# Designs tried in a protein design chat: VH-VL binders against Cytochrome c oxidase assembly factor 8 (COA8). Part 130

Target 1, 167 residues: Cytochrome c oxidase assembly factor 8 (COA8), of Homo sapiens (Human) (q96il0)
Amino acid sequence: APERGAERRDTAPSGVSRFCPPRKSCHDWIGPPDKYSNLRPVHFYIPENESPLEQKLRKLRQETQEWNQQFWANQNLTFSKEKEEFIHSRLKTKGLGLRTESGQKATLNAEEMADFYKEFLSKNFQKHMYYNRDWYKRNFAITFFMGKVALERIWNKLKQKQKKRSN
Short names: E, the ipSAE of ESMFold2; O, the ipSAE of OpenDDE; V2, 0.75 times the mean of E and O plus 0.25 times the DockQ between their complexes.

## First folded at step 14 (VH-VL)

Design jf8 (from je22 with heavy chain P110A; framework fv_ebrasodebart; at its last look DockQ between E and O 0.35; V2 from the best seeds 0.00; counts 0 for: pae E 3.5 > 2)
Fold by ESMFold2, look of step 14:
Structure jf8 (fold): chain C 167 residues (1-167), chain A 124 residues (1-124), chain B 108 residues (1-108)
Amino acid sequence: as target 1 above (167 residues)
Amino acid sequence: QIQLVQSGAEVKKPGASVKVSCKASGYTFTSYGISWVRQAPGQGLEWMGWISASEGNTNYAQKLQGRVTMTTDTSTSTAYMELRSLRSDDTAVYYCARDQLYDFYKGYSAFDYWGQGTLVTVSS
Amino acid sequence: QAVLTQPPSVSVSPGQTASITCSGDKLGDKYAYWYQQKPGQSPVLVMYRDSKRPSGIPERFSASNSGNTATLTISGTQAMDEADYYCQAWDSDEDYVVFGGGTKLTVL
């Protein structure tokens, strides 16, 4: 499906990207990575004759996407804040400035940064374990409803074949 | 009981220097830094710089470069801040504050304990 | 360098909720810290790393930081909360530390 791109702006007043999917698309489609979560959002197609079961599946997928985006947006922000705080604290302790002679942001060597990465992952291990558990729970629910929708479509096909056979 | 006790008030002429002391107690002095923060009468807080109590590494505010020297004496658990070439706009209360080092689980608390302040008055 | 802007004063009635803002470019990308200073006294740390409360600070103190604005919130404000409040963040330049201009909280 062709991408419209209308009303897209580089600088939004709210500080978040405004993304508009194609108006006449009859398929789900994937947008650009979200600034905060770094995840690509799915923009769901809503057919005019969506069944109640199809609606439940779509809403579950939307809710799961929102949950997933919020989790990773929060984790990415926390990682960025804690990384900068760690770098600034270590540079301060060493008596070094925040900028190099060339004006670039000062940073720490690979060994020092490895200490940060190791401890950040260790500190957040339990949170990520619970995220994975909840992700699998949601994924299994989505898969179950996908199966139910597939069976509903088969049933509708059989009803259409039955109608043609009776004519 | 963590405590920072500063030296008494000073009155100075323009062009003189002042050296404020800050004696720490109740914690391991060499495990933290000391920041100095001043406050002109009726005005806000201004960070002056910091010193590592163990290694003597310093960082000074850009505005004060060349006029300020911070030192420590680990044997007495005392930090010092010397400000030279005093001007009338250096009149302020000068605080020392314990500068908490980065802790991976608690993070950085910035200035968790403060001295009582030392008034330095610069007038002709 | 980074400038942290606070309103010069905020007034609240006893028992009401006080909100003190601190605005800076991309401040929500940094951790923010808050200090209370009563007249004639040294500053006291009341919030750190955006929303964490030091031991001994009442639960009626809370804080948040997102976008360009950090906010210190005092619920059930008491007369003893009347003080000057300063926000603080990491500076991106040589100074490491920047304070806001301060906000005088008046409890009427």
Scores: ipSAE 0.333, ipTM 0.710, lowest interface PAE 3.5, mean pLDDT 83
Fold by OpenDDE, look of step 14:
Structure jf8 (fold): chain C 167 residues (1-167), chain A 124 residues (1-124), chain B 108 residues (1-108)
Amino acid sequence: as target 1 above (167 residues)
Amino acid sequence: QIQLVQSGAEVKKPGASVKVSCKASGYTFTSYGISWVRQAPGQGLEWMGWISASEGNTNYAQKLQGRVTMTTDTSTSTAYMELRSLRSDDTAVYYCARDQLYDFYKGYSAFDYWGQGTLVTVSS
Amino acid sequence: QAVLTQPPSVSVSPGQTASITCSGDKLGDKYAYWYQQKPGQSPVLVMYRDSKRPSGIPERFSASNSGNTATLTISGTQAMDEADYYCQAWDSDEDYVVFGGGTKLTVL
C-alpha cells in the first residue's frame, strides 16, 4: 500500500494567544476566539491531586483541541485565499474593476458567491469527511475516558465512606 | 498542446517604440488573460501588466504606466505589448504568460504557460 | 508595493534537501507561487497556491506557506534542479503581481 505521504499540514503559526487564566482559578477557562480558527480555546485546570485517568483525559482533550484549532485555522485561511481569487477572477472576467467608484473593494452578488460556496464545499468534501470521522473518534475516546474518570470518582467516594463508618 | 509563440528579437533606438506579439494556441484564448513579464540581463522577473483576452481590460505596473499598452486580437488569438519611449534600461527579455484565473478550481493558477521570450535591445 | 525577499543563492549537495524561502508582509494570507528558470529558458511553474504541484513536476518538489514566509523544498536534489527560483504573489488591494528577487540554486 503506497504510504500516502503525510500532507505536511502548513502549521499555522502556533501563536495561539496564550490567554493566561488567573493563577488562583480552580476551573477551566474559555479564552477569546482564536484569530485564525475562530474557535474559543479552553484552558484546562490541573488539579493538585490529578489521577492518572484524569490526566489522560485532560491530555486527550488538549490534543483534540489543538487538532481542531489547527484544522480550522488552515481551513479558514484556505477559504479566505480561494474566496479572494474567485472574486478577483470573476470580476476580471466580467471586465469589472476591483474597486467601486467609491473606492471600496468590488464584490460579487449573492448568486455568484453561492457558486463559490458550492464549489468550495464540493472540493473540500473529502477533507471534511475525514475531519468528521476523526472528530467522532476523538470525541468517543474523550467520552469513554470521562466515563472512566466518573467511575473512579464514585469508587473513591465509596471507599472514603466505608473508612468513615469503620472509624 | 498549449503554446505561446512570441515574435522575434528587436533592436531599437532610445525613444522608439517596440511591439511584441504573443500568439496563443491549444486553449480557449478568451477564457484566460495574458500577463507580460520582463527580465533584464542578469536580473529577476518584473511583472509589467495584465490583459483580459475576453474584455480587453488591462492593469499595468505603476512603473510602466503611460508607456505600455497591451492589446489582444481574439480572431487570431494574439496578444500584443507595446512599449513606448524606450530607454537603455528597457533592454530585457520580454515574456508573455497565460494568466489563469478563471479555471483555478480545475487546479491551475498563475502563469502556467510561458512564451519563449523576446529579446528587446535598446541601443544608441 | 509589497516586496518579496529571497536569499540570493542556496547551495546543496546531490541527494540533499534544498530549502528556498520567500518572505513578505502578510504573505501567509496570500497564495504563493514558485517558478523555476534555467539559463536561457522561460520560467516554468513548479508550485502553485502554496503547496500544489502542476502536472509534470516531480514529487520531490514541495512547498508551504506559513506566517510571512513561503518555502520551496526540493528533496533529493538532483543536478537538473540547478536553476533560478522565483516566488510570486498577487496583491489583491492594488491588483499587482510581485516576484521575489530570485534564488540561484547550485547543486555541488
Scores: ipSAE 0.526, ipTM 0.816, lowest interface PAE 1.2, mean pLDDT 89
ESMFold2 (binder alone), look of step 14: mean pLDDT 89; pTM 0.927

Design mf1 (from md104 with heavy chain Y109F; framework fv_ebronucimab; at its last look DockQ between E and O 0.46; V2 from the best seeds 0.00; counts 0 for: pae E 2.6 > 2)
Fold by ESMFold2, look of step 14:
Parts: sequence; structure tokens; C-alpha cells
Structure mf1 (fold): chain C 167 residues (1-167), chain A 124 residues (1-124), chain B 111 residues (1-111)
Amino acid sequence: as target 1 above (167 residues)
Amino acid sequence: EVQLVESGGGLVQPGRSLRLSCAASGFTFSSYAMNWVRQAPGKGLEWVSGISGSGGRTSYADSVQGRFTISRDNGKNSLYLQMNSLRAEDTALYFCAKESPFDYLWGTFAFDIWGQGTMVTVSS
Amino acid sequence: QSELTQPRSVSGSPGQSVTISCTGSSSNIGKGYDVHWYQQHPGKAPKLLISGNSNRPSGVPDRFSGSKSGNTASLTISGLQAEDEADYYCQSYDSRLSGYVFGTGTDVTVL
């Protein structure tokens, strides 16, 4: 028995988990957040009689998801690495150890961390600018093809209805 | 430098198996679908098999369905073709090909990068 | 047999134009799938020449142009040069086969 794909579109994250989607889904569905990118993957439905436009749309969406997941996985790793390096450098400049008296990792207060956030954004500004430009271009293209597919499906339904009326 | 390098070809007897590899470099391998295309000596191009960027969707030409298995390891930037129950008509130069990035307006995907191929000869 | 039909050979003198046809069926080109063109010199791998019916990749000379109408695609080489002597293949997708299909290939000879 198939499960309804729409019920799996709840975007409120409860945590990263692994699950097996229903094999008989007739809709795209959203999985749990990816460990590295923290993005929810879309698992694409492939229609039995996929048209050339439907194939283009599916491939555009699939490629865009893979591109987006790769970008944010890399950014999350870079952010985490540079954050640790900044904290380590500032603690050494202050003559402090990497651990508190309780054994927890030493950290910096919010005012001290503000310098890191500003430096990180400045250093990665051009990279994020190109990402944003490409993100908008991809999403506009996807929206355009979604419209084309929707019109194609309406046209096909109208042809079928008109054929029945002309019996 | 964008490169695809095939390996694993050779001379085998009919009914035997062979595994082809394709090593990719110079691009984000996991972002693109990959394909195998073959060319018999003195003949034209024949598409053999394709696989999506994630590896979750595969396709095969009728002539190889059920005998060949395409796979990829995105951690090793490698594409594979497991060829079982080989026949004389499988004799060909086997190319690895990358699908192009999409065109934002038209969504076009073509085979933009090819390897030089690895020769498979199936003969008694 | 589900392959795209091309003429066996085409020839022309340097500086002239030649056109290669690629004819499919209602399950491929005629259904609306894109046509791509590849050039293959002897002993070399194929090279993408035209994508999406008419788009030239970076580095492909502008003397190569493509078009599609109905279930037929065309590749035109204007200003034919000696290095254009090669085999040319069209390619599309076929919905009946759920896979890609290549043309029979055309041997272009420069006289």
C-alpha cells in the first residue's frame, strides 16, 4: 500500500535520522536533513510517461539540489574549521589554554566572536555573491520549467476532454 | 584540467566478465550524470549505459540490459561498468562521458567531456 | 532498430558549406527531445560540437551551426576547412528505449 507523499513535506526538523521512503510514492518527497549540509534532500518522483519537458525539469531540480548540498556542506566545514582556528589564535594571544578549569573547550564571548563573523563574511563575500547569483538563476529556470510542465499537463487534459466530447 | 581516463579493457572469451573503470578529475564528479558509450571497430557510436550524479538512477541500452551494471563511487571520483556474459558483439572501444551543466533557459544536457576509451575484445 | 538516420558521407571543397541531416522518429526527435552533435577525428574521442539543437560550446568555431525542425536536425559547416574532415554523429533521447540514441554517422570529406 502506498503512503501519501504530501504527508512527508513537514519541514520542521526533529533531528537527523535515516529512513526508507515508500517505494510507491507518486510525488516528490523530502527526507531528513543531511549530516553535512543540514539541508533536506528532495527525492524526485519519475513519472511513467515522462515527457521531454518533465525530464528537463527533473534533471534541473536534481542537479540544483546536488550543487546546493555540496556548497553548504563545504561552507559548514570551512566555517567550523576557521572558527576553531580563530578561537585558538585569540586564546593564545591572551595567554590562555584551550580548556577551561572544568575541562570544557575554552571559547570567546559574543563581542570577541563578532570579529570572527565579520572577518568570515568579508573573506567569503565574493564566493557567496556568485552562489546567490547562481541560486537565483537556477530557481528562476526551475520555476519557468515548472510553468511549462503545468501548461503541458493542462493542454493534454483538454485534448483528452475535447476528444470525448467530439465522440 | 578536466579529464576522464578509462581502464580495465582487454581480451576475454565469450561468456566471461570484465569490469571497466573511469577515473574523473578537474570537476565536481558527484554533480553530473555519467555515461558509457561504445564504438565497434569501423562502426558508429552506441550508447551503453547512464547513471545520475548521485548514483540513484541508472539506464541501459536494450542490448546490454541484464548483463551490464553501471555504478559510481563519488568518494573516489570513479565510474564503473561491470560487464557479464560477454558476447562477440560487445567488442568495442568503450568511452566514459560526462553530461554537461544545464542551460538555465533551455535545460540542455549533452556529453561535453569524453575519455579516450578502453578497448574490449571478446573472442574465442 | 532505433537509431537516427544520417547520410553515409558528404563532401565539399575548402570554403564551401556542407549540411548533414539527422532524421529520427516520433519517439525521439519527433517527440521534442534535443539533438546534440559530435565530431570525431580518426583515432580520437568524440568532441561535443553542438548542444541543445543549436548551441555552440566555448571554443567551437562559429562556422558550425545546428537547427531542428519536425523530426529532422541539421548540422551546417560553413567555410569548410581541412581539419573539418572527420566523422559526425547526432544524438538524442528516445522515450521508447528510455535511453540515448546516436545517429548512423556521416563521413565528411574535404576535397
Scores: ipSAE 0.377, ipTM 0.691, lowest interface PAE 2.6, mean pLDDT 83
Fold by OpenDDE, look of step 14:
Structure mf1 (fold): chain C 167 residues (1-167), chain A 124 residues (1-124), chain B 111 residues (1-111)
Amino acid sequence: as target 1 above (167 residues)
Amino acid sequence: EVQLVESGGGLVQPGRSLRLSCAASGFTFSSYAMNWVRQAPGKGLEWVSGISGSGGRTSYADSVQGRFTISRDNGKNSLYLQMNSLRAEDTALYFCAKESPFDYLWGTFAFDIWGQGTMVTVSS
Amino acid sequence: QSELTQPRSVSGSPGQSVTISCTGSSSNIGKGYDVHWYQQHPGKAPKLLISGNSNRPSGVPDRFSGSKSGNTASLTISGLQAEDEADYYCQSYDSRLSGYVFGTGTDVTVL
């Protein structure tokens, strides 16, 4: 029985965003676009007196960012791979080489590539639907916790003002 | 099946180094923060170190700060703990622990998956 | 090391209810960080029992319940069964340590 080669799912190496903001930074930093996902990572600042709600919000945002980075890194890798396979297959069918006489990479015309894009979108439609659903869910949660944190901050400011008036 | 498998434990002398590994399977490894928790023989649980999903943020207990280094390779679904300058007090069963997904209702984080642990013994 | 304080042992008869306390400080439970509970049988890894003070993961029996008030969290085991004999640990976050903290652990014995 031929050993079915475990298709090494080429998972995009999750590029550890090596972006390290300066230690003395008191704000969130946006890094350069990730090489796989093309998304800019955010390094979230941790205040010295971070509240439990602020921590929850930060962790949610971080988890959501990591989820989004992973999704697009994998999607971009899949897209690039399938695109290359499509081009090679079509060139082969046409009896054309992978390189032109000038040594350039042979390309397909816009119409042929349109067929690829249509097929790719159709094939990945369900995946994108799930992504969108989860994206909305996560962002709704983030917004909700942002509201809670805002309310907490307002309340804390009011308490501090009252304490200053009582002294 | 979601699984964590620790390895790399053993007997070492004080002052020596050891590297622990944790192999993750059954989930998107890069999407979750990972932690090391240890348990000395006949003692309670002690948090040792944590690392974010991307690996960009690390944290350590005071007991191991400056001696231990947590890292991860998301391409290999692996978590590591480099332990330097080992002491007798570092003798413990070391667990790899995954943080739970964010609870969208309650905003809670817990350690939902644990490995079986790997034993580290530091003795002369 | 800032540990959450638990009773060393709790015992009960089958069918009884037992409660395990977990007392923290103003830097952890009292600051409003959530408390999680873990069950550990001898020679086994800890298992998440309660998340976020009172939430039960799937597969955890309803006889386990968690609560939190002030600086103290509590795990209640109602209808104690022989299989509940284990060590129980609370866990939270401590802002002074900038890290997670566990309770001292409680040995639950079924008489």
Scores: ipSAE 0.750, ipTM 0.908, lowest interface PAE 0.7, mean pLDDT 90
ESMFold2 (binder alone), look of step 14: mean pLDDT 92; pTM 0.947

Design mf10 (from md104 with heavy chain S59D; framework fv_ebronucimab; at its last look DockQ between E and O 0.55; V2 from the best seeds 0.00; counts 0 for: pae E 2.3 > 2)
Fold by ESMFold2, look of step 14:
Formats: C-alpha cells, sequence, structure tokens
Structure mf10 (fold): chain C 167 residues (1-167), chain A 124 residues (1-124), chain B 111 residues (1-111)
C-alpha cells in the first residue's frame, strides 16, 4: 500500500510518551505509524499567541493529515479484502482447495497475482485520479500559506524594530 | 444529498443527563470538523462545542465546559453530544453543523450544512 | 462580551439597501478573524449567506454582500425583497474563548 505522508514537519519529535511532569514542547512532533494507514501523524504545536493566519495554516495541515490517513486506511482495508476474495475465487475456479495438503493457506503464483493488481487499479482509476488532484491542491495551498505566515512574521519583526526606534 | 439529522432531544429534569446524536450522509464525514450550536426559544445562536475531523481536538463554550462531551464515530458517520448536569438554561434547539472545506483562496471555514435541530427541554 | 454585537432590528422598503453591523473585540474580529453570515427564517435552520467576510456561496443572490474593517463587519442587502425578512447572525472565532462566537442577531423587516 503506498504511503503519501508528505505533510510531516522535518523537525517534529516522536509521539512516544515520556514519564516526566514537564513535557511541554515548542515544536510539532511526529507519532508512531497509524496501524490502519501506515502514516505517521504530526502532533501540531499551538503557540500561545497564534495569529489568525497561523491558525488557518495549522488547521489546513491538520485536515490534510486527517484526509490522507483516512484515504490510505480505507485503501489498505479494501486492498486486503479484495486480494483475499480474488485468491479464493481463482482457487475455486481451478478446483483447488483454500488450503494446501499441509494445511497452509493456498496462494497464487506471481503472474496470477499480477492480474489482481491490474484489476484493482483499473477498478479504482477515478478514485486515484481525484486523490492525486486533491493531494496537489492541498500541498500547493499549504506551501502558499507557509509563505504568507513567513511574511507575516517578518513584518511583525520589522514593526517591533520600527516601534522601538520611534518610541 | 448532503444531510444532517439530529436526534435524542426530549424533556429532562435538572441535574440529569441526555445524549444527542447527529447522523451524517452525502459527504465524507471524517474529512470535516463538526459543531453543535444551540438556540434557546426566542433567542439567538450560541456555539456549544466543536470537534476535528479525526476527533483528536475538541473545544467547548465556557458555559458547558466540564458538563458536555462532544464525540464522533467516523465508522458510523455519527456525531454525539453527551450532556451531563443539565440546567434550565441548557433548554434549547440543538443544531448539528458541518464546517465547510478549506477555501484555498480565502483560507476560511464556515458552517455550510445544518441539521433541523433536536429540542432539549430542562424543566422540573 | 462573549457575543458579537448586532443591532436588534433594521428595516427598509422593498428595493432599498440595508446594512447590518457586527462589532467584535480585539480577541475576535479585531484580531483579524474572518466573519461569516447566516440567514434564518422563522422555524428553519440557519443558512450560510456569506463566508470569509465577503464570499457568496453558490445560490446566494448577488444583492447580498459583506465587508470587514477593524473590529466591525457589515452585511448589505442592496435591493430588499420580501423573502429577505428573517434573522441574520454574524459569526467569528475568539482567541480568548478558544471557540466560535455568534452575533446577537438582527431581525430584518421589509416594510
Amino acid sequence: as target 1 above (167 residues)
Amino acid sequence: EVQLVESGGGLVQPGRSLRLSCAASGFTFSSYAMNWVRQAPGKGLEWVSGISGSGGRTDYADSVQGRFTISRDNGKNSLYLQMNSLRAEDTALYFCAKESPFDYLWGTYAFDIWGQGTMVTVSS
Amino acid sequence: QSELTQPRSVSGSPGQSVTISCTGSSSNIGKGYDVHWYQQHPGKAPKLLISGNSNRPSGVPDRFSGSKSGNTASLTISGLQAEDEADYYCQSYDSRLSGYVFGTGTDVTVL
């Protein structure tokens, strides 16, 4: 199953719990992989004096993470279910049992499994196109708002410096 | 068709509890934050509580903090409001509201879909 | 204090323009948070009318417009019609309360 967790911050700490009273952090942090999506969530820092623009960016990043995790969790579940269905259907068509003589789960060869992968992708073509389109739209928007936040922070620094000089 | 349907309202005595539900359909429920908004008879709108798409962040109005708990079940496309220690001033029509998609141009969220509400009356 | 202030009522004749003010504080509108507007007819759920200060959702007539300046937002109905008779609410975010806030509501009467 593909992993498309490109929204993670490169400075985020791990989400592993520590036994220590002050666990305050001024940075985003990253948790362990989600068992359904295989993506690592970012746990976002909320600054005390967060501006409205900074809030917009944080919400967009949180929503994009949630959207991505849900898509891949659903895709992984569907893939697993349809894979087993395909294997069982093909074994029955060939008149074979679901278990080998040793009691192990019967499988299909690589060529037959390639047929499953082709059928799965073809069946889900439109869904994958919409996901890809939305992925690019979201990443462009995040980058755009990161730039706006950066400019806001620079402007605030200049305003504070100008105020101190003229006051 | 995008739709929100509230249920679980009724008449209840002060100090008791009640649980509201909101069934969502016609959209990807887990992608959007959800909110409860109430309106006392003859009064204006009051935001009560909100929850993120994943359920990982919740917020409450001061008037209900510690008494109400918002939750969601994304597998059942359902939003909930557990209301404990109810007071007469909690008497209102309770609406379930969906936040809009992020507007990539304006960067805003609004409550774009509302249910018809479920009435909660707290009276002895 | 936890609400945005709106006039209790405004009125106008058909075809006139009416403006509803929505005044907040430095923790909400004055901090730069967006303002949204909702229309509510009697016995009905609210309907989104204006989002992001001035954006009209699909299906909202062009006669509705919004603006924001300082700690005040405004909704203008440029050509009043009978169906515009309703209650109108503004809504924003408040950083002090860490939550959404609605205006007190305005009853619009078409004379």
Scores: ipSAE 0.466, ipTM 0.777, lowest interface PAE 2.3, mean pLDDT 84
Fold by OpenDDE, look of step 14:
Order: C-alpha cells, then sequence, then structure tokens
Structure mf10 (fold): chain C 167 residues (1-167), chain A 124 residues (1-124), chain B 111 residues (1-111)
C-alpha cells in the first residue's frame, strides 16, 4: 500500500509581528504590513484600570485580528503556490521553458492569467463565503461590545461627577 | 478529536532547567490562546502562564515571572514552557489548557480543553 | 497569590442539592470579571462545567448551575449523584495580578 505522503499543509508560519511598541505607550500601535498576510497588525494598549468589558472587547479584537491574519496568510500562500503551478503547467504545455532566452522568468499573457484567476476564485468561492460570514459575525460582536464599553464609560463619568458634587 | 498532550516532565534538581511541550490536535491551534496551569500534589490549580494565538502577548504569574518562558510554534501545533531556575515549589502536574472561543453573546473566555498533564518534580 | 476562597469540602446525600461558594475581591469577581467552574475527578484533568458565570457547555448536565452576585459566585449541583464526587474549582481574572486566578478548591463528597 503506497504510503500516502502526508501532504504537509504548508501553513504559513504565523508571523508573530515582532513589532513591540514602546513600553510607555498609552496608545494602540499599528505595525508594518505582515510579510505573509500583508495586513497591518494592531498592538492594543492595555490600560491599568481596564474594565472587564474593555478587556473582553480587547480580547475579541485581538482574536479577530489573529484570525484575519491567519486567513490571509494562508490564502496568499495558497494563491502564490497555485499561481506558480499554473504558470509552470501552461509553459510546459506550450513547450516553453521556465526562463526566456534573456534569462528572465517566463510569464503568461493576461488572457491566460485571467483563466487562472477565474478558476482560483471559483475554487475558493466557498472558502470566501465562510470567511465573509465569520468576518461579519466578529465585527458585529466587536461593534456590540464597543457600544457596551461606551455606555460603561459614560456611566462611570456620571458617577464621578456626582461624587465630586457631593464632596 | 480535540486533544492536548503534554510532555517533557521529569525529575530535576533545584536550579536546573526543564522544557515542557504540549502537542495540540483537532482544532486550529493558532486561533486560540493557550495556557499552562499547574497543580502541586494534593493542592489546587494555579495558573502559570498564557500566550495569545499569534504568540505576540505573553502573561505570567508572579510566582514564575522571570524564570519561565511560554512560547508556541503554530506550524507544529505546539506549546512550550521553558522553566529555568526551578525550585521545590515548582513541583506539580503541569496542564496545557486551551482558551475557549469567544462567546459572541457573553464574551467569555474559559479553559475548555485540558491535557492530561505532565509531572515535574524538583527535588535534591 | 490572591486566590478565590472556596469551602474546603461540601457533602450531600444522593438527590440533594449542594452549593459551592467562590468568594473574591474588588480586583476580580467584584470588579465584574466572569467566573468559570471546573470539575476534577481524582487523577483526571479538570473539565469545564460552567463558563461565564452561568453558561453550561454542551454535554454538561442541567443539574449544574452557576450564579454570581457581588464578590461571590456560586455553583449549585442539584440532584447530587455519586459521579459528582470530585474537586470543584472556580476561576476568574484578577486585575492586580494581570492574570487568571483559581479558587482554593472544594471537595464534594456524596454520602
Amino acid sequence: as target 1 above (167 residues)
Amino acid sequence: EVQLVESGGGLVQPGRSLRLSCAASGFTFSSYAMNWVRQAPGKGLEWVSGISGSGGRTDYADSVQGRFTISRDNGKNSLYLQMNSLRAEDTALYFCAKESPFDYLWGTYAFDIWGQGTMVTVSS
Amino acid sequence: QSELTQPRSVSGSPGQSVTISCTGSSSNIGKGYDVHWYQQHPGKAPKLLISGNSNRPSGVPDRFSGSKSGNTASLTISGLQAEDEADYYCQSYDSRLSGYVFGTGTDVTVL
């Protein structure tokens, strides 16, 4: 029985953005685009008096960011791999080498590449649908918790004003 | 099946180092924060350390701060705990624990999956 | 380490209801952080029983219920069964420690 080679799912290495904001920063920081996902990571500030709701919101945002980074890192890797395979396959079918006489990487024309994009989009349609669904779900949740945090902050400000008037 | 399997425990002398590993399967490892929780013999649970899904954030209990380092390799679905300057008080069963997915209704984080633990004994 | 305080032991007869308290402080339960509950049988890993004060994961019997008021969370086991004999731990987050905290644990015995 031929050992079915475990297809090493080339999972994009989760590029831990090594971007460390300064320790004294009181703000969220946006890092450079990740090399795999091309998404800019956000480093969320943690206030000393973070409320439980603020913590929940921060964690949700962080988890959503990590989810999004992973999705696009994997998608970009898959796209790049399949694109290269498509180009190689088509060049081979045409009897063309991988390099031109000038030593440049042989490329396909725009029409041939259009076929690749169409096929790739069709093949990944369901994956994108699930991504979009989950993206909306996460963002709705984030918005909901943002509202709760806003209300909490308003309430706390009102309580502080009342206490200052009573003293 | 969702599973966590700890390894790397053993008998060590005080002041020595040990590295624990946790192998994850059955879920998207990089999507979840992971934690180490320990239990000394006949004692309760103690949180030791946590790491975010991407590994960008790490947290430690005061008892292990500066001595222990949590890390992960998402390509290998593995969590690690490097334990340096081990003390007798570090003797415990060490569990790997996964944080639950965010509950979109309640916004709760709990440890929903646990390994069976790996025993670390620090003795002279 | 600031642990959440639990009774050392609770006992009940089969079919009875028992309640385990988990008392925290203004830096954890009293600040509004959620409380989670775990069951641990001897020689086994902890199992999540209650998430977010009162949410029961799938596969957890309905006889387990959680509540929270002020600085105290409670786990109630209704209709106590022999299989419920275990250690129970509450867990929350503490803002002063910037980390998770567990309760001292409660040994539940079925008489």
Scores: ipSAE 0.708, ipTM 0.884, lowest interface PAE 0.8, mean pLDDT 90
ESMFold2 (binder alone), look of step 14: mean pLDDT 92; pTM 0.948

Design mf11 (from md104 with heavy chain R57Y; framework fv_ebronucimab; at its last look DockQ between E and O 0.40; V2 from the best seeds 0.55)
Fold by ESMFold2, look of step 14:
Structure mf11 (fold): chain C 167 residues (1-167), chain A 124 residues (1-124), chain B 111 residues (1-111)
Amino acid sequence: as target 1 above (167 residues)
Amino acid sequence: EVQLVESGGGLVQPGRSLRLSCAASGFTFSSYAMNWVRQAPGKGLEWVSGISGSGGYTSYADSVQGRFTISRDNGKNSLYLQMNSLRAEDTALYFCAKESPFDYLWGTYAFDIWGQGTMVTVSS
Amino acid sequence: QSELTQPRSVSGSPGQSVTISCTGSSSNIGKGYDVHWYQQHPGKAPKLLISGNSNRPSGVPDRFSGSKSGNTASLTISGLQAEDEADYYCQSYDSRLSGYVFGTGTDVTVL
């Protein structure tokens, strides 16, 4: 996915509704990929009739997005730093400069870089294990609260129908 | 060690401005919503303003809407409150407060970490 | 500028139980928003005592308990001790204000 830099401005709102005020969106928006995490942030809609349970779900989704962005931003920074250090070390071992004759940063071939990728994954294995466990926990919680919100909306519709019948 | 340290309070005349700061340490600042809460001398707690972890969502008490602006700089682990058009009724001890992490079972958010406050006095 | 209503003061002897009420409206507690409780000793910052109506954070003695029903939340201090002498505030969210609201505060005195 293309990188956009550190600014997370929304250039392509996905959730604009014709029935909303012109200067506000009534839907969630998906922004461009974050430069550091490469993940697309969601610009969460706050509904006018938001229930307490709906608020809990929205805040959980917001918190999960930030946690996910932070993890991948940190991993991407570590990856970039360790990649450059690996290249620098191997170029010095081969007696080569850090830049080509054209002035571009010198690199290693794909086979040499495969050694780096294996070493990086091995070093960060425990962090990925904790990330995967937390990812599943968070997604289960989001699904659980989505179900609770769905039931709440059904019950509210049934209460409204019963009230109209009683009147 | 988790800490919130407020600064920027002082004595100021009505109609003037102040900018409060809150320095955070010992936790991942960008992951949590932050709030300002004030307490007038001898009075109770009053929520002033809140801001989401990313800074994209803000909220204000009616008494300060349009005069105060909450902001954060996640790169500096700092929360701010710009206070314009100050009035005598804004005189209070101003606390910085962190919201708790989401409870996966109950889904609750409370103010789990507080600073010691910075005093703002608005008088002639 | 809405506040949740609490009694101005409550007193009890050491070892007794005291209960502090926190009454809201249909836009806050009555709508189903959680209630939290804070303890504030004189000259100190508030400290979280009860979260999510009844949950006791680590380090808070089990003599503190909370409940909620309808528009009203309650904090009970069983086995009152001298160090419990402080101000107590409830807190919730209000949908009309789109923000947090605190109770009026209760001064607990240990006799």
Scores: ipSAE 0.474, ipTM 0.775, lowest interface PAE 2.0, mean pLDDT 83
Fold by OpenDDE, look of step 14:
Structure mf11 (fold): chain C 167 residues (1-167), chain A 124 residues (1-124), chain B 111 residues (1-111)
Amino acid sequence: as target 1 above (167 residues)
Amino acid sequence: EVQLVESGGGLVQPGRSLRLSCAASGFTFSSYAMNWVRQAPGKGLEWVSGISGSGGYTSYADSVQGRFTISRDNGKNSLYLQMNSLRAEDTALYFCAKESPFDYLWGTYAFDIWGQGTMVTVSS
Amino acid sequence: QSELTQPRSVSGSPGQSVTISCTGSSSNIGKGYDVHWYQQHPGKAPKLLISGNSNRPSGVPDRFSGSKSGNTASLTISGLQAEDEADYYCQSYDSRLSGYVFGTGTDVTVL
């Protein structure tokens, strides 16, 4: 029985952007685009007196960011791999080499590539639908917690004003 | 079935290093934050370290800060704890613990799945 | 290490109700961080019993209930059964430590 080679699922390396902001920073930092996802990571500042709601919001945003980074890193890797396989397959079918006479990488024309894109989108349609659904769910939750944090901050400001008037 | 299995525990001398591993199965490992919690013999639970789903965020208890390093390999569904400069006080059963999914209404984080633990003994 | 304070032991007869307190500070429970409860049988891993002050995971009996007021959380076990004999731990987050904190643990005995 031929050993079914464990298809190494080329999972994008969990490229946690090693972007470390300066320790003394009191604000959120936006890093350069990640090499796999092409998304710019945000490093969230943790205030010394972070409220439980602020913490929940921060954690949700961090989790959502990581989820989004992982999704697009994997999607981009899959896309690049399938694109290369498609090009190689089509060139082979045409009896063309992988390199031109000038030594350049052989490419397909725009029409042939359009077929690839259509097929790729069709194949990944469900995956994108699930992504979109979860994206909305997460962003609605973030917005909800942002509202709660805003209300909390307003209330705390009001309490502080009352205490200053009573002294 | 959702399962966590710790390994790498053993007897070590003070000042030595040890690496613990936790193998996860039955869930999307990269989607959840993971933690190490320890329990000294006949004592209570102590949180040691946590790591986010992608590994981008790490946290440590003051007792282990600068000595321990938490990491993960999501391709292998594995959590690690590199323990350096071990002390007698680090003697404990070390549990791997998964955080619960984020509750989109309440935003609660609890440890919903635990391993059986791996024993680390630091003795001269 | 700032631990949440629990009674060392609580005992009750079968069918009775027992309550375990978990007292924190202004940096944890008193700040409004959620409290979780765990049950640990001898030689076993902890099991999540209560999440988010009062939420009961699936498979946890309804005799277990959680509450929180001020800087104190409480776990109530109604209709105490022999199988409830275990150690119980509260858990929260502490803003000063920037980390999770556990209670000192409570040994529940069934008489």
Scores: ipSAE 0.727, ipTM 0.898, lowest interface PAE 0.8, mean pLDDT 90
ESMFold2 (binder alone), look of step 14: mean pLDDT 92; pTM 0.945

